# Designs tried in a protein design chat: VHH binders against o26223. Part 16

Target 1, 191 residues: o26223
Amino acid sequence: MKLLWTSQHIKVTVHIDGKVSKMDVLEAIKTRRSIRKYQDREVPEELIDKILDAAMCGPSAVDERPWHFIVVRNREMLEKIPEVHPYGAMVKDAPVAIIVCCDSSLEKIPGFWVQDCSIASQNILLAAHSLGLGAVWTGVYPLEDRVEGIRRLFSIPEHVIPFSVIPLGYPAENPGTRDLFDPDRIHLEKW

## First folded at step 1 (VHH)

Design p13 (framework vhh_8pnl_2)
Fold by ESMFold2-Fast, scan of step 1:
Structure p13 (fold): chain B 191 residues (1-191), chain A 118 residues (1-118)
Amino acid sequence: as target 1 above (191 residues)
Amino acid sequence: QGQLVESGGGLVQPGGSLRLSCADAGFTFSSYAMAWYRQAPGKERELVARIYSGGSTNYADFVKGRFTISRDNAKSTLYLQMNSLKPEDTAMYYCAKLGFYSPIFDYWGQGTRVTVSA
């Protein structure tokens, strides 16, 4: 056996919306970029449903799946997010945002909800990208002021923790792709 | 709760020893990394020791030199040999099959209680 790197892409055919489309999984992962500028086009509800379905397909510690999602389309509410999230200025210009939350009452293993909600957030970003949309993960947890600001703004109960705010829409920018492979971060058998 | 069953806990004096066991009723024990976790009253669950399918081990700093993790793949059993026990080792000890980014049903045991008192 030999190890040779190839620039040939791996292609996967998936069934989407009653139709078959081609998606290169590795290319999707490598070409996804944070998108902060959006066209003033509404995102169809059907695409949001597909994104949320993908979000819930993530692996979860002991299958606890503690995630809940708030879908925000109301312009007045989107415009208030930057008031409680300093780095969320782009949210006011997005047609829709998804707030990823943890319902702590569903937690079976203490602390793993952060990883579970991170996986859900990444799946939202990848699913959006695969559907021709752009999105960006804006951090909420563990910053106390942001957690409480978002909680109050969206009437989130005490036992639910807002984790991330992900604005999304049709992209109005193309930042290109990055090659981030760093072999110095790979250790064989031992540190 | 599930296929993993811990045993061997008990009451010991400081400086004493205990050996914990975890029996896996499943059919895939040898393919998984296994770990011991503990949870003290009022604290979060924390990793104590890990053993990979190939036999390599990792230990939390607070148990290095005192605890030894081992496995018997033929018996589908995980062990934790605990020496030089300290009052701060008092906790419920849990066995786990490791697959944190994949749903693995029934990978946590019920736990076994260890109390170290004067």
Scores: ipSAE 0.000, ipTM 0.089, lowest interface PAE 18.8, mean pLDDT 81

Design p14 (framework vhh_8pnl_2)
Fold by ESMFold2-Fast, scan of step 1:
Structure p14 (fold): chain B 191 residues (1-191), chain A 118 residues (1-118)
Amino acid sequence: as target 1 above (191 residues)
Amino acid sequence: QGQLVESGGGLVQPGGSLRLSCADAGFTFSSYAMAWYRQAPGKERELVARIYSGGSTNYADFVKGRFTISRDNAKSTLYLQMNSLKPEDTAMYYCARPLWGYTLFDYWGQGTRVTVSA
């Protein structure tokens, strides 16, 4: 990876398999897959910053933007996540994880924070994929045991709700793409 | 030493208020996040508040409801309005221009001292 400087913004150019790679938006959406196997290779902070910038660019109800993010790189902390999240076993093998949280003090309209944090989570997955990384969304909310387990593990205040844990890294697996288009789910004019 | 200049610190009684200012002569003020940190004697430097380029804010739990961070992009100035000050708020307060992210930093100001004492 290398940084390309602009007059106002820092840009990162990503080299994948020794070459500069770019995806159009539709290609990125259609080819993104959940990745649960990671290379033993650190993810640069500049890529995490780009992913988090993308996460915060999502739409939110009445522009409340209630999301907060915890970036976890500490191996001991990553190894403890599976103890409070049974389906998060892959997190301990990831070089980094992002915990998406809702700060309820920023909420302007009740209940829409779930959609806001879902949008942020999806943007993390898509941005990671576009940058040559792999990630997977592991669910926390609305499962009470997982919410409280993650809260205690990362000292999250009571007014903040952990929503998802997203491990990410360079992929060590390559699942094929899926053709998910189903015209039977499309209705014209009426149900 | 950097181009950030903090001001507004001073001695104030418990329950009082102060407004800190940070002037940034930088070209791209509107394009990046700004933060206020503080360091009390014998303690580590800690984040007080952060404001992103889009206006969203983060506050440390110990200042929520009492402090307000804001920015004026036209004046390239960052503010921290401090209300209901407590002796525990006594510290040197620093303005920072970090690069986006948690561990990347551009430069720091010299700081402005806040003392809350009867």
Scores: ipSAE 0.000, ipTM 0.093, lowest interface PAE 20.0, mean pLDDT 82

Design p15 (framework vhh_8pnl_2)
Fold by ESMFold2-Fast, scan of step 1:
Structure p15 (fold): chain B 191 residues (1-191), chain A 118 residues (1-118)
Amino acid sequence: as target 1 above (191 residues)
Amino acid sequence: QGQLVESGGGLVQPGGSLRLSCADAGFTFSSYAMAWYRQAPGKERELVARIYSGGSTNYADFVKGRFTISRDNAKSTLYLQMNSLKPEDTAMYYCAAILYGFPTYDYWGQGTRVTVSA
């Protein structure tokens, strides 16, 4: 099967004003919510591949692209994450998690890898949502006890920094939409 | 109240050993990463060793193989075992409790003096 046929058969649909339609970028951004409850269903490898492809398409400082990703499906490993990440309790209940890492040997400009990995993490959240999955960003860096805990748990080398742990799965909760627009934060021409 | 109190410093000859202790009276000790810093006369304060809540450790290159950091969460106490002491180790030694995230806070003790000389 050709990639074009596969792409046409992998349609994501959402309900917009009672209609079923494909999720566009603005809709994905506005309706994405942190999802912490997941169905007991496997996430197909093809969807994880699409999510990681989207993650790697983010901009990075001087195109350094310092990100590496660990895909965790092993139940015993997922169950150990909350032991080293206190706010990662939901990870043990997810069918899969992605750990976003920075390979410091790929860094071309000091310090910008944090922004690079933040962009990759957000792209994972948006891509997951667009594909009908739920996900949540759980912070690792700059919390040094979490960085070291995740490093030890997944045998991550010293030159690689774990940045975020993103559990994902088919959502088992449906939080409402958020209205976050605040015109008082917009200044025209000057402060 | 958050308070760190160091003890165990003193005068020791080159090649000797000392064990520093840092007692925590006001923190949820087990939740914090703990560190030993030192400040030699006329120098900036520098990291000696760090131990994370999970037990992982980091050491400055100048103490690797000679110093061992450890913690006892039941006693809310941090330790630094210092072996093969050198005159260059002469400094005021401080313990710190590190609360990571935004905002970040460093809690410091008042220090304990280590002098390595004949």
Scores: ipSAE 0.000, ipTM 0.106, lowest interface PAE 17.1, mean pLDDT 82

Design p16 (framework vhh_8pnl_2)
Fold by ESMFold2-Fast, scan of step 1:
Structure p16 (fold): chain B 191 residues (1-191), chain A 119 residues (1-119)
Amino acid sequence: as target 1 above (191 residues)
Amino acid sequence: QGQLVESGGGLVQPGGSLRLSCADAGFTFSSYAMAWYRQAPGKERELVARIYSGGSTNYADFVKGRFTISRDNAKSTLYLQMNSLKPEDTAMYYCARYLPFSGLTMDVWGQGTRVTVSA
């Protein structure tokens, strides 16, 4: 991985198993899509490490950084996730999933752990996309049945709250990009 | 307020210099990214140079080292200093203001000022 500052924009170059890919930050943000279909291909450990490093670089309220991550590669465990998560059917077909959790014992300011874990989840999605992978955020918190289902399945302690389940892999679909800019949502100087 | 008026165009010999100015009467001038575009007859409009509200700049490869974009927020004026002019620089030059926070969506265009580089 190499980060280059240019007169035009930031360049990010990633070396993946002898291959070189690059994508600038704005391109990654604008072209990221939810991917729910994955190739039958293993994701290298070094890519997961890069994604988790990026997840932990997000801003956090009063620097509490309450996030913990469970990396799930075991096929039997991945196949059980849809049983406790109604919209997680695609997880069973992914080569790997990351469960983003909050350790409530690390929380310093009430309620901001939700924002902290949201930031970590988005960084996972963007990092995966920049590395040539596809991913999707499946919601767990604040749906109590999903929280308890995931907690039981992965032996998560009571003081830890599972926030999201993010399956990822090499994409087997290309939905294209979306035009989402809406100038009516931007107000200059006052409402 | 917010009307863009270009000036400074004219006829120059190859190797000459011109300074273009763009006056913006808007009181929020300093909040906008601004740019110079050009359009030659029978060609599409192309970006020449851009300057962001914070002062950082971008240049098209064909003008790097020859043109300098700058702004004077106190005077609400955008400038383009053009040195070592070539016949290929002959075009109508347009000042542009981007809508803030828009990913460079165009807000306002000026009427243009003509630059002719000829022997």
Scores: ipSAE 0.000, ipTM 0.100, lowest interface PAE 17.5, mean pLDDT 83

Design p17 (framework vhh_8pnl_2)
Fold by ESMFold2-Fast, scan of step 1:
Structure p17 (fold): chain B 191 residues (1-191), chain A 118 residues (1-118)
Amino acid sequence: as target 1 above (191 residues)
Amino acid sequence: QGQLVESGGGLVQPGGSLRLSCADAGFTFSSYAMAWYRQAPGKERELVARIYSGGSTNYADFVKGRFTISRDNAKSTLYLQMNSLKPEDTAMYYCATGLFYPSWLDYWGQGTRVTVSA
């Protein structure tokens, strides 16, 4: 017999009683995919609160924690995002989006807010996935036209920098997983 | 000149075939997703096909069933086999690397020109 299943197809475990097992951290990291198609279902506020709690738990350079978040549920506002973000077309079809921002007044070490906001964005993606939601990171910073477009659309003050727009929803697609482990990128003790 | 160099374009009759190549000039080829993009005169640059490091592929609807993307990691070369060519396929073809949409990908070289005409 030929075996057709590979490590790229992560098996969802179901208990004998029919209960689906919760993902551990490694499973969540390895099975998270960008989701751009969403069901016409509202995401409960309690799940958004859990996701934002996880976002704020990321490490931050000298503990500056410069992130602010805008939660967008208004359909008219979601429909305007693609007008200022050409690769954000899926946002108008999502029930909710989170805009990750940096408040530059909270910055303690110049430039590290980019890493801080990247960590917060990734935590949003992982937390959403672990809760049965799908999400995708659409880039804003460092593209000046997108930064200014999003700033104007959401009345973001000049000292605050929009970093990413992350639409979220119950997934309407299942792209599967990828085999990304490459030992040639690992060097022991020296290059 | 660039890290990736496109070749294989040319003039071909409708219904004909061409094979495009993209050679790695020192880039870490096997670790990256690779893609073919095209740009027709007066049009935006658009994704034609993508192949991920694990071998999975994605095609634009306008080329499904006609084009095949493949990679040879030993030769550090990306290919696009183009069959049943149409006048609408006339464009400059570019290879690129990355995991994001076009705004986040970097393009290498001048591209290779494909012209489909009678």
Scores: ipSAE 0.000, ipTM 0.101, lowest interface PAE 18.4, mean pLDDT 81

Design p18 (framework vhh_8pnl_2)
Fold by ESMFold2-Fast, scan of step 1:
Structure p18 (fold): chain B 191 residues (1-191), chain A 119 residues (1-119)
Amino acid sequence: as target 1 above (191 residues)
Amino acid sequence: QGQLVESGGGLVQPGGSLRLSCADAGFTFSSYAMAWYRQAPGKERELVARIYSGGSTNYADFVKGRFTISRDNAKSTLYLQMNSLKPEDTAMYYCAALYFGTPLSHDYWGQGTRVTVSA
């Protein structure tokens, strides 16, 4: 046997539902719902890698791509998130959470990192949904108490800004679909 | 840097019990999630049980109700209490300290301890 083995050397028999989703992009957008209840099931690292790959494919202002991600699987750390984020109670029950961060040293045009990190966050939600997982965006920025609480909890440097905390897992709820199309919000040629 | 050493394996009769131990010899045990994996001859390595730093546990379906994972952070030791052992539990059992889902992996593995359940 190899003297030291990493988790990536393990061959494990795992059955994963929704891994090969055939959902088209419009279906994914229309049927994605915020999911706050999760099954007691591990999310394979390969699915997290696919989600983060999708997150980094988003457009960014002047191609600045200021995002960094923290993947949190440690139960003790997940249980501490609600202490600094009052509306993040569901995070403690999730098998994993992704913290979307902005590295301000990568910012090329002031203020657009918010849009960049919003795009990355939405791509995480859509990618998770397409893979049979459920997730929810819990807001951190621009609420300074949450920003500083998350920064301290995860040892985030001062030049890095935590933007969102996204718990995810296999869904334990099905809220159904919503019909949100409102033609009165569409104006032809002028307001 | 880190070294995990398993002990407590051996030969037992079906229905018997064993307690496996895993001692930490060089890392910050209390901050890691700890796990037991096993590998039977000719099969892939599989997760048996996991315990997070806060005490939450996960068990494989094939050991639920029979095995109990626990940790002693003061002694930097992980345990697996194995009850009602079956011939299909025969395997090498490995201890792991897991730095879950981070870009920098600091996973540590032991060399394993053999468990044989005589039929």
Scores: ipSAE 0.000, ipTM 0.108, lowest interface PAE 18.6, mean pLDDT 82

Design p19 (framework vhh_8pnl_2)
Fold by ESMFold2-Fast, scan of step 1:
Structure p19 (fold): chain B 191 residues (1-191), chain A 117 residues (1-117)
Amino acid sequence: as target 1 above (191 residues)
Amino acid sequence: QGQLVESGGGLVQPGGSLRLSCADAGFTFSNYDMAWYRQAPGKERELVARITTGGSTNYADFVKGRFTISRDNAKSTLYLQMNSLKPEDTAMYYCATVHYIESGDYWGQGTRVTVSA
């Protein structure tokens, strides 16, 4: 007999009154920075599970949800990523990386899987930040050599496209915040 | 340590042509997708053209049919052939490596293109 709260398709969240995150949504969005230096500390499995749960909660075109994720903790595998991803040098120093993939067999509308996987990638970055971790999105798709290099390294089947590699860890740097608001990019009523 | 060096800019009349070059000075050129960007005074930097390691190309609508991006991996050089130049093409032109979050980690100092009578 399985209880509803233990069902994998039905999740129950327990909220503890008076215990809230210090970082609201706007603060998380505005203060998230790309983090490329990590402490030599393991990231608990429970935090990775929370991050992946958040990744799958993004909107997707026609609800196709084409994303799949590979969680990489093996040091030898992490050390090989820079060989096929030139700007992924920081990955070898991270305790864990998440590879965001598109299963093309789940695609229902042409081209929107890129937006779907971008949303999943951004949710990983925001969720990591909200949990006190640092992360950076390193681009894979649409760079042909990186796509094929990552595919070979992780035995990814032909119908699955690796989209991004996101190393994660406790941050060993604090780049500060940026003021990116530009009112000249806002047009009222017309261009 | 990787550096990109642009050249080939200059003054040209409307309807003229220029070929820009971008030379790799310190990394494995064949491993990088490459792009040309431009920035006119008072405007945001905009993408002009991209080329993958395999030679697949993509162009901004405002240059499509007039500009051609190409690469020579043996010479570690990226090119932009610019034909039918218009005053609106006047800008500083930059080459860069292509990245989603680290657009142009290897940026050059740019080469100036001026299209005027």
Scores: ipSAE 0.000, ipTM 0.125, lowest interface PAE 16.3, mean pLDDT 81

Design p2 (framework vhh_8pnl_2)
Fold by ESMFold2-Fast, scan of step 1:
Structure p2 (fold): chain B 191 residues (1-191), chain A 118 residues (1-118)
Amino acid sequence: as target 1 above (191 residues)
Amino acid sequence: QGQLVESGGGLVQPGGSLRLSCADAGSIFSIYAMAWYRQAPGKERELVARITSGGSTNYADFVKGRFTISRDNAKSTLYLQMNSLKPEDTAMYYCARDFYSEGYLDYWGQGTRVTVSA
């Protein structure tokens, strides 16, 4: 086992042969599915770190990068999420969830934080899939009741907006892949 | 949010028309993509029509030119206008929301029955 240090002097583990995904980027995009059923298995901290690193690599309007993340592993807290997010029932059965948040004090251009946090959320889904995990995006913003429910549950300050809740774990279902290419939605040179 | 409630189904002769409605509680109906699905006896549930929050529509090939999906954001209501009905359209019809989850629908109504027969 070799350890690497980033430019910020944080520990990074090196590759362990046989545990690295062989999925290329197009394969990951095309085969990712929303996963709502999880094995009763812990997700290693190292994999969560890799997912969050990928989340922060997304493009951001004027490089504002307004995202913050809450990692929830506590079973009691995971079980309370469906109470404030009624269509997030699967979250209580996940070993971990990531809450994507916007720190509005970091916003440089009004309104683009929604796109920034959407990009971060999608990167979490793709990274999880590439690492052999399953995840699903459950919507929080712009649903005021869910925003305030999640804020209250996790002690999120007023200047921070919870955007999405993404439960993840080792998948306990395989829905297969979808063929979604629709050439009628592609216009050449003009509408 | 609130429960989806479908209505407007019934018995109709071939060539007839029906308009289905799906009432959705909440001030934020306008941000959801909405869809109509159907399930005929002994068959799988299948997509009939979809409408995005912005109003773009998509139809299954078997209903193109006959059915029209629309929404009234002020009334938080989804519609399906069904024209030139055929016996093959006989099914339970369901409306559903897509809460940012591509291809996964977390919120279904109880359905409204459509029977097309002579």
Scores: ipSAE 0.000, ipTM 0.128, lowest interface PAE 15.8, mean pLDDT 82

Design p20 (framework vhh_8pnl_2)
Fold by ESMFold2-Fast, scan of step 1:
Structure p20 (fold): chain B 191 residues (1-191), chain A 118 residues (1-118)
Amino acid sequence: as target 1 above (191 residues)
Amino acid sequence: QGQLVESGGGLVQPGGSLRLSCADAGFTFSNYDMAWYRQAPGKERELVARITTGGSTNYADFVKGRFTISRDNAKSTLYLQMNSLKPEDTAMYYCARIHYVTEGFDYWGQGTRVTVSA
């Protein structure tokens, strides 16, 4: 059992009998922050597998599950991402990145693959956070220059659309949490 | 990254039994689906048996009723109990950790040799 002080809020992570990740769901949602600075530490393959399992557990329109994932650990490839993604500068410093893609041949209902891949991306962020990692969602779709740049860089077929690039690693920064609840955005019974 | 180490292979007569073990020095054995594969001389690797984290099992038709896959999460060890062995079971046996991205062979040990010979 281990208590971790890794942010302005106390995180409780329990490692028992090989089990990892005991952060409750609401705590994970409320304390997750975009992390853009990473330690020079390898992320174990076992943690990536858990994150991708979580990514595939999201709801999908008409159960189409159109997502595919590319796991990038190669330093040379990570260093090339900022050349085709201007807001992806932090990716070159991450030990690993996950590219979330849509295989359009699996789409059953037009346009809902965007929601499907958004859900998968969010699950990656939450799972990473629950495992003591930091991550950030960098947008690719619908910006065609970024879509084509990422496609060419990773040899992605024309029928597959890169949606997001998510670098992740052990965090080397500790941003504060935010109180984002706004009651003025809640309407009872009617607008 | 973690290493899988197979053991328990050997020479056995037809109708005999062997128990294979796979020790996982990896981070969280209990969190992975596990499998046994085999490769006979001159053939491709083939799935023999699979076990999920919840204990559900699946077997290839050619071993169903003869082989039993099991796991001990406390010892981070996977087992394959092989009964009623046939000459056709002669192969190198590999354990594998199942990746959620691919049901691939990327995380394999060196294997353990099983020879069934009269």
Scores: ipSAE 0.000, ipTM 0.120, lowest interface PAE 16.9, mean pLDDT 82

Design p21 (framework vhh_8pnl_2)
Fold by ESMFold2-Fast, scan of step 1:
Formats: C-alpha cells, sequence, structure tokens
Structure p21 (fold): chain B 191 residues (1-191), chain A 118 residues (1-118)
C-alpha cells in the first residue's frame, strides 16, 4: 500500500561476505537521535574528515556552496560556548564540535544560504550517526544575540554568519527510536 | 536536560489563581523568545503564551484576559500568572525556548501539573 510506510520497509542484507550490511538509507534517517552525552574518548581526525566531506556533498542553491566549518577541540573554547548559547550545555562535555558557517561572499541567491547550511548540518548528523558517533544540532541563526556571541568567541569575520554548533562524540546514551509517522500530514492531490 | 525547570503547579478550585515559574538552571535565557505550552490528557500540546526578548507578548484566544506571561532577565526566570482558572485549563504546562528547528522534549522542561477541580 502506498500510504503504509513503516520501519518494516527498511531492508537489511545479512551475511554478505560473512558480514551484516545495512543497505537502506532510511535506517540511518529513522534511527538517528540527538545525542547530548558523550564518552571520554577522542574522535579521530579521519572521522571528522569523513563527516566534513559528507557535509559538503549536499545540494546547494545554484551550486553556491556557501558553507565553511570551524572544528573546535580546545576544551577551554568548548567550555565557553554555553555562556553565549544557553541550550548548548552539552557542548562543554563533547570531545569536539563543528560550527557550520555561511560565507556571505559566496552567496549567489539571497536567503538560500539558510537552506544550504541546514542541509550541511543534517549531513553532519547523519554522517556522524553512520560512523558510530552521536551529535546534536544546537541552533545559532536566526537568534542575533547567539550569532554575535559565537562570532566574538571564535573571531568570525563580519561577512561570515555562524549557523549551527554541532557537538559530537562517541555516544554515552541511547534514547531509542522515535515513531513519528503521521498520515494526517499527508494530503493526496490537494490540501 | 535540566536547563529548564518548571514549578508552581498544583490543585486549585475553579476561579482560583496559580503562578508558574520556569528557571534556567545554570544558564541565562535573556537572548531568546520564550513560550508556555500545555498538554491536557488525550490532547496535543498547544501554545498558551509567547514573550519576546524585548517583552512583546502573544496569547492564545482561550487564555486572553486571564493569563499573563512575563520574564525577569536578571533572575533568568519566565512566569505565567494564571487567573480565573477553569476545569478546561487542567493540563501539564511546559516552558520552552523558541528555537528555529529542533525544540523536542529535550529543549523543554519536564513540565508542572495544573489541576482545576471542585
Amino acid sequence: as target 1 above (191 residues)
Amino acid sequence: QGQLVESGGGLVQPGGSLRLSCADAGFTFSNYDMAWYRQAPGKERELVARITTGGSTNYADFVKGRFTISRDNAKSTLYLQMNSLKPEDTAMYYCAAVIYHETGYDYWGQGTRVTVSA
């Protein structure tokens, strides 16, 4: 049935070359959760590189790709983020955070950088999850005080807009999967 | 988790009053628009009142003239003064920061129960 979407549609291939493989991207999307508690373990630079590669592969309006990324591993800097971001308390306990930024000089279509940076942020979350890490998107833009706080803290130039702060690490919690499918939000042919 | 803590709920008779508080444990909320939501048994969560950083307020029609939202930035505390309470106001009341995207349960407080009954 076309309107009967469930986790039962997720396809897993077992014992390919003696390995268990997940073939359905839907599994990653449906099982990703915001993770705010992290193990006391360093995240290898190789994994950060893979995550950032995935972040830059998102679609972008007129291929403007305005995103820039700041990788923060310095404990003293991570501990200062909650002072300018009141719902970023978990950042001080993370081994690393990625700040997603927009370089406005790269913008080709006014306003679409928000969508571009949202796509990059979501790709970071999904890539982290696929690599066995946990992460959470803490919002910065469009809250001007938060934007200016992060800009000052990380010496971000005036033409660059901090969009999100994403702490990540090996998860120290397992919140379980959410069941969010709501057929009342699907309209056939018209509203 | 533990950044927003609601208090002030309780049992009250119809026509009574309660004052709810929402405190930031260890953080300041003065940079954010804040809101009160409620969820009654068997119903979805609904917006009750919103207040901007500058103090501008907006209320749901069902509480206009009865409830007042306010904030004390120096104390990092949000308030909801509830007057002329009705049985229909019985619900769990939640404090929330107005966030652009993910504002799930983790960005809200645990809630405080308000019961209005004779």
Scores: ipSAE 0.000, ipTM 0.137, lowest interface PAE 13.6, mean pLDDT 81

Design p22 (framework vhh_8pnl_2)
Fold by ESMFold2-Fast, scan of step 1:
Structure p22 (fold): chain B 191 residues (1-191), chain A 118 residues (1-118)
Amino acid sequence: as target 1 above (191 residues)
Amino acid sequence: QGQLVESGGGLVQPGGSLRLSCADAGFTFSNYDMAWYRQAPGKERELVARITTGGSTNYADFVKGRFTISRDNAKSTLYLQMNSLKPEDTAMYYCAKTIEVYHSGDYWGQGTRVTVSA
């Protein structure tokens, strides 16, 4: 049994010379791609502030909001990330990276901080995309060597857990979009 | 797996040649660095060759001078020309690209088997 899905027309989308556009939430979700190549351009602080504001607006288990963020622009520090994160090679070439962390002292329900930090990470990716930037989520937790490496590199306290490293920049690649909709994964009323 | 489809594997004698192909059904092929990996029986998966979006290549020492990686962006296809094949080249060969993974950095195809046997 399949359900016939119909495309909803997006809300008003404004295209502004290909640099920044207002886009519907559905378009932002559907067109976001992992970007691993960046232009040699600084990302303005005001865009980082907007991204972090969006990150903190995610739902959180019992509203614990345990997320903390480290904004890294220092070239020497960015160049050291690949030494402790094998799949973070692109970070050294990014103008900025955001490290998403959990302050365990803010945790009200054990274990849900992983979901909270995942939500914050995805919101960073979507917000960056909506602002004309590219980003990629590089996983840190639950790999203990990466967690410990990032912790030591950025002087993160023992009660704070680094979750993800997200390099950001103006994209130097255009991977396009993918149609991933699979109605066979949708079940009505029962499995 | 799905989007990346390898082909061209088979049985060859030592000293023989094979050309592997990897077709990408998506629109992102030209925007990603591509690689060939292999996994021999009883061994871990290892990098064989890489090619960048601009065409720069890098080879593992054990295939350097014998294998050639190339790409055709218009056809969204990656190739591995394998010459002077040896029994130790027997493996399942996988193509890979970086795609929407937050951990591994690579997306894998289903693989194509190469057997080098006298």
Scores: ipSAE 0.007, ipTM 0.202, lowest interface PAE 9.3, mean pLDDT 82

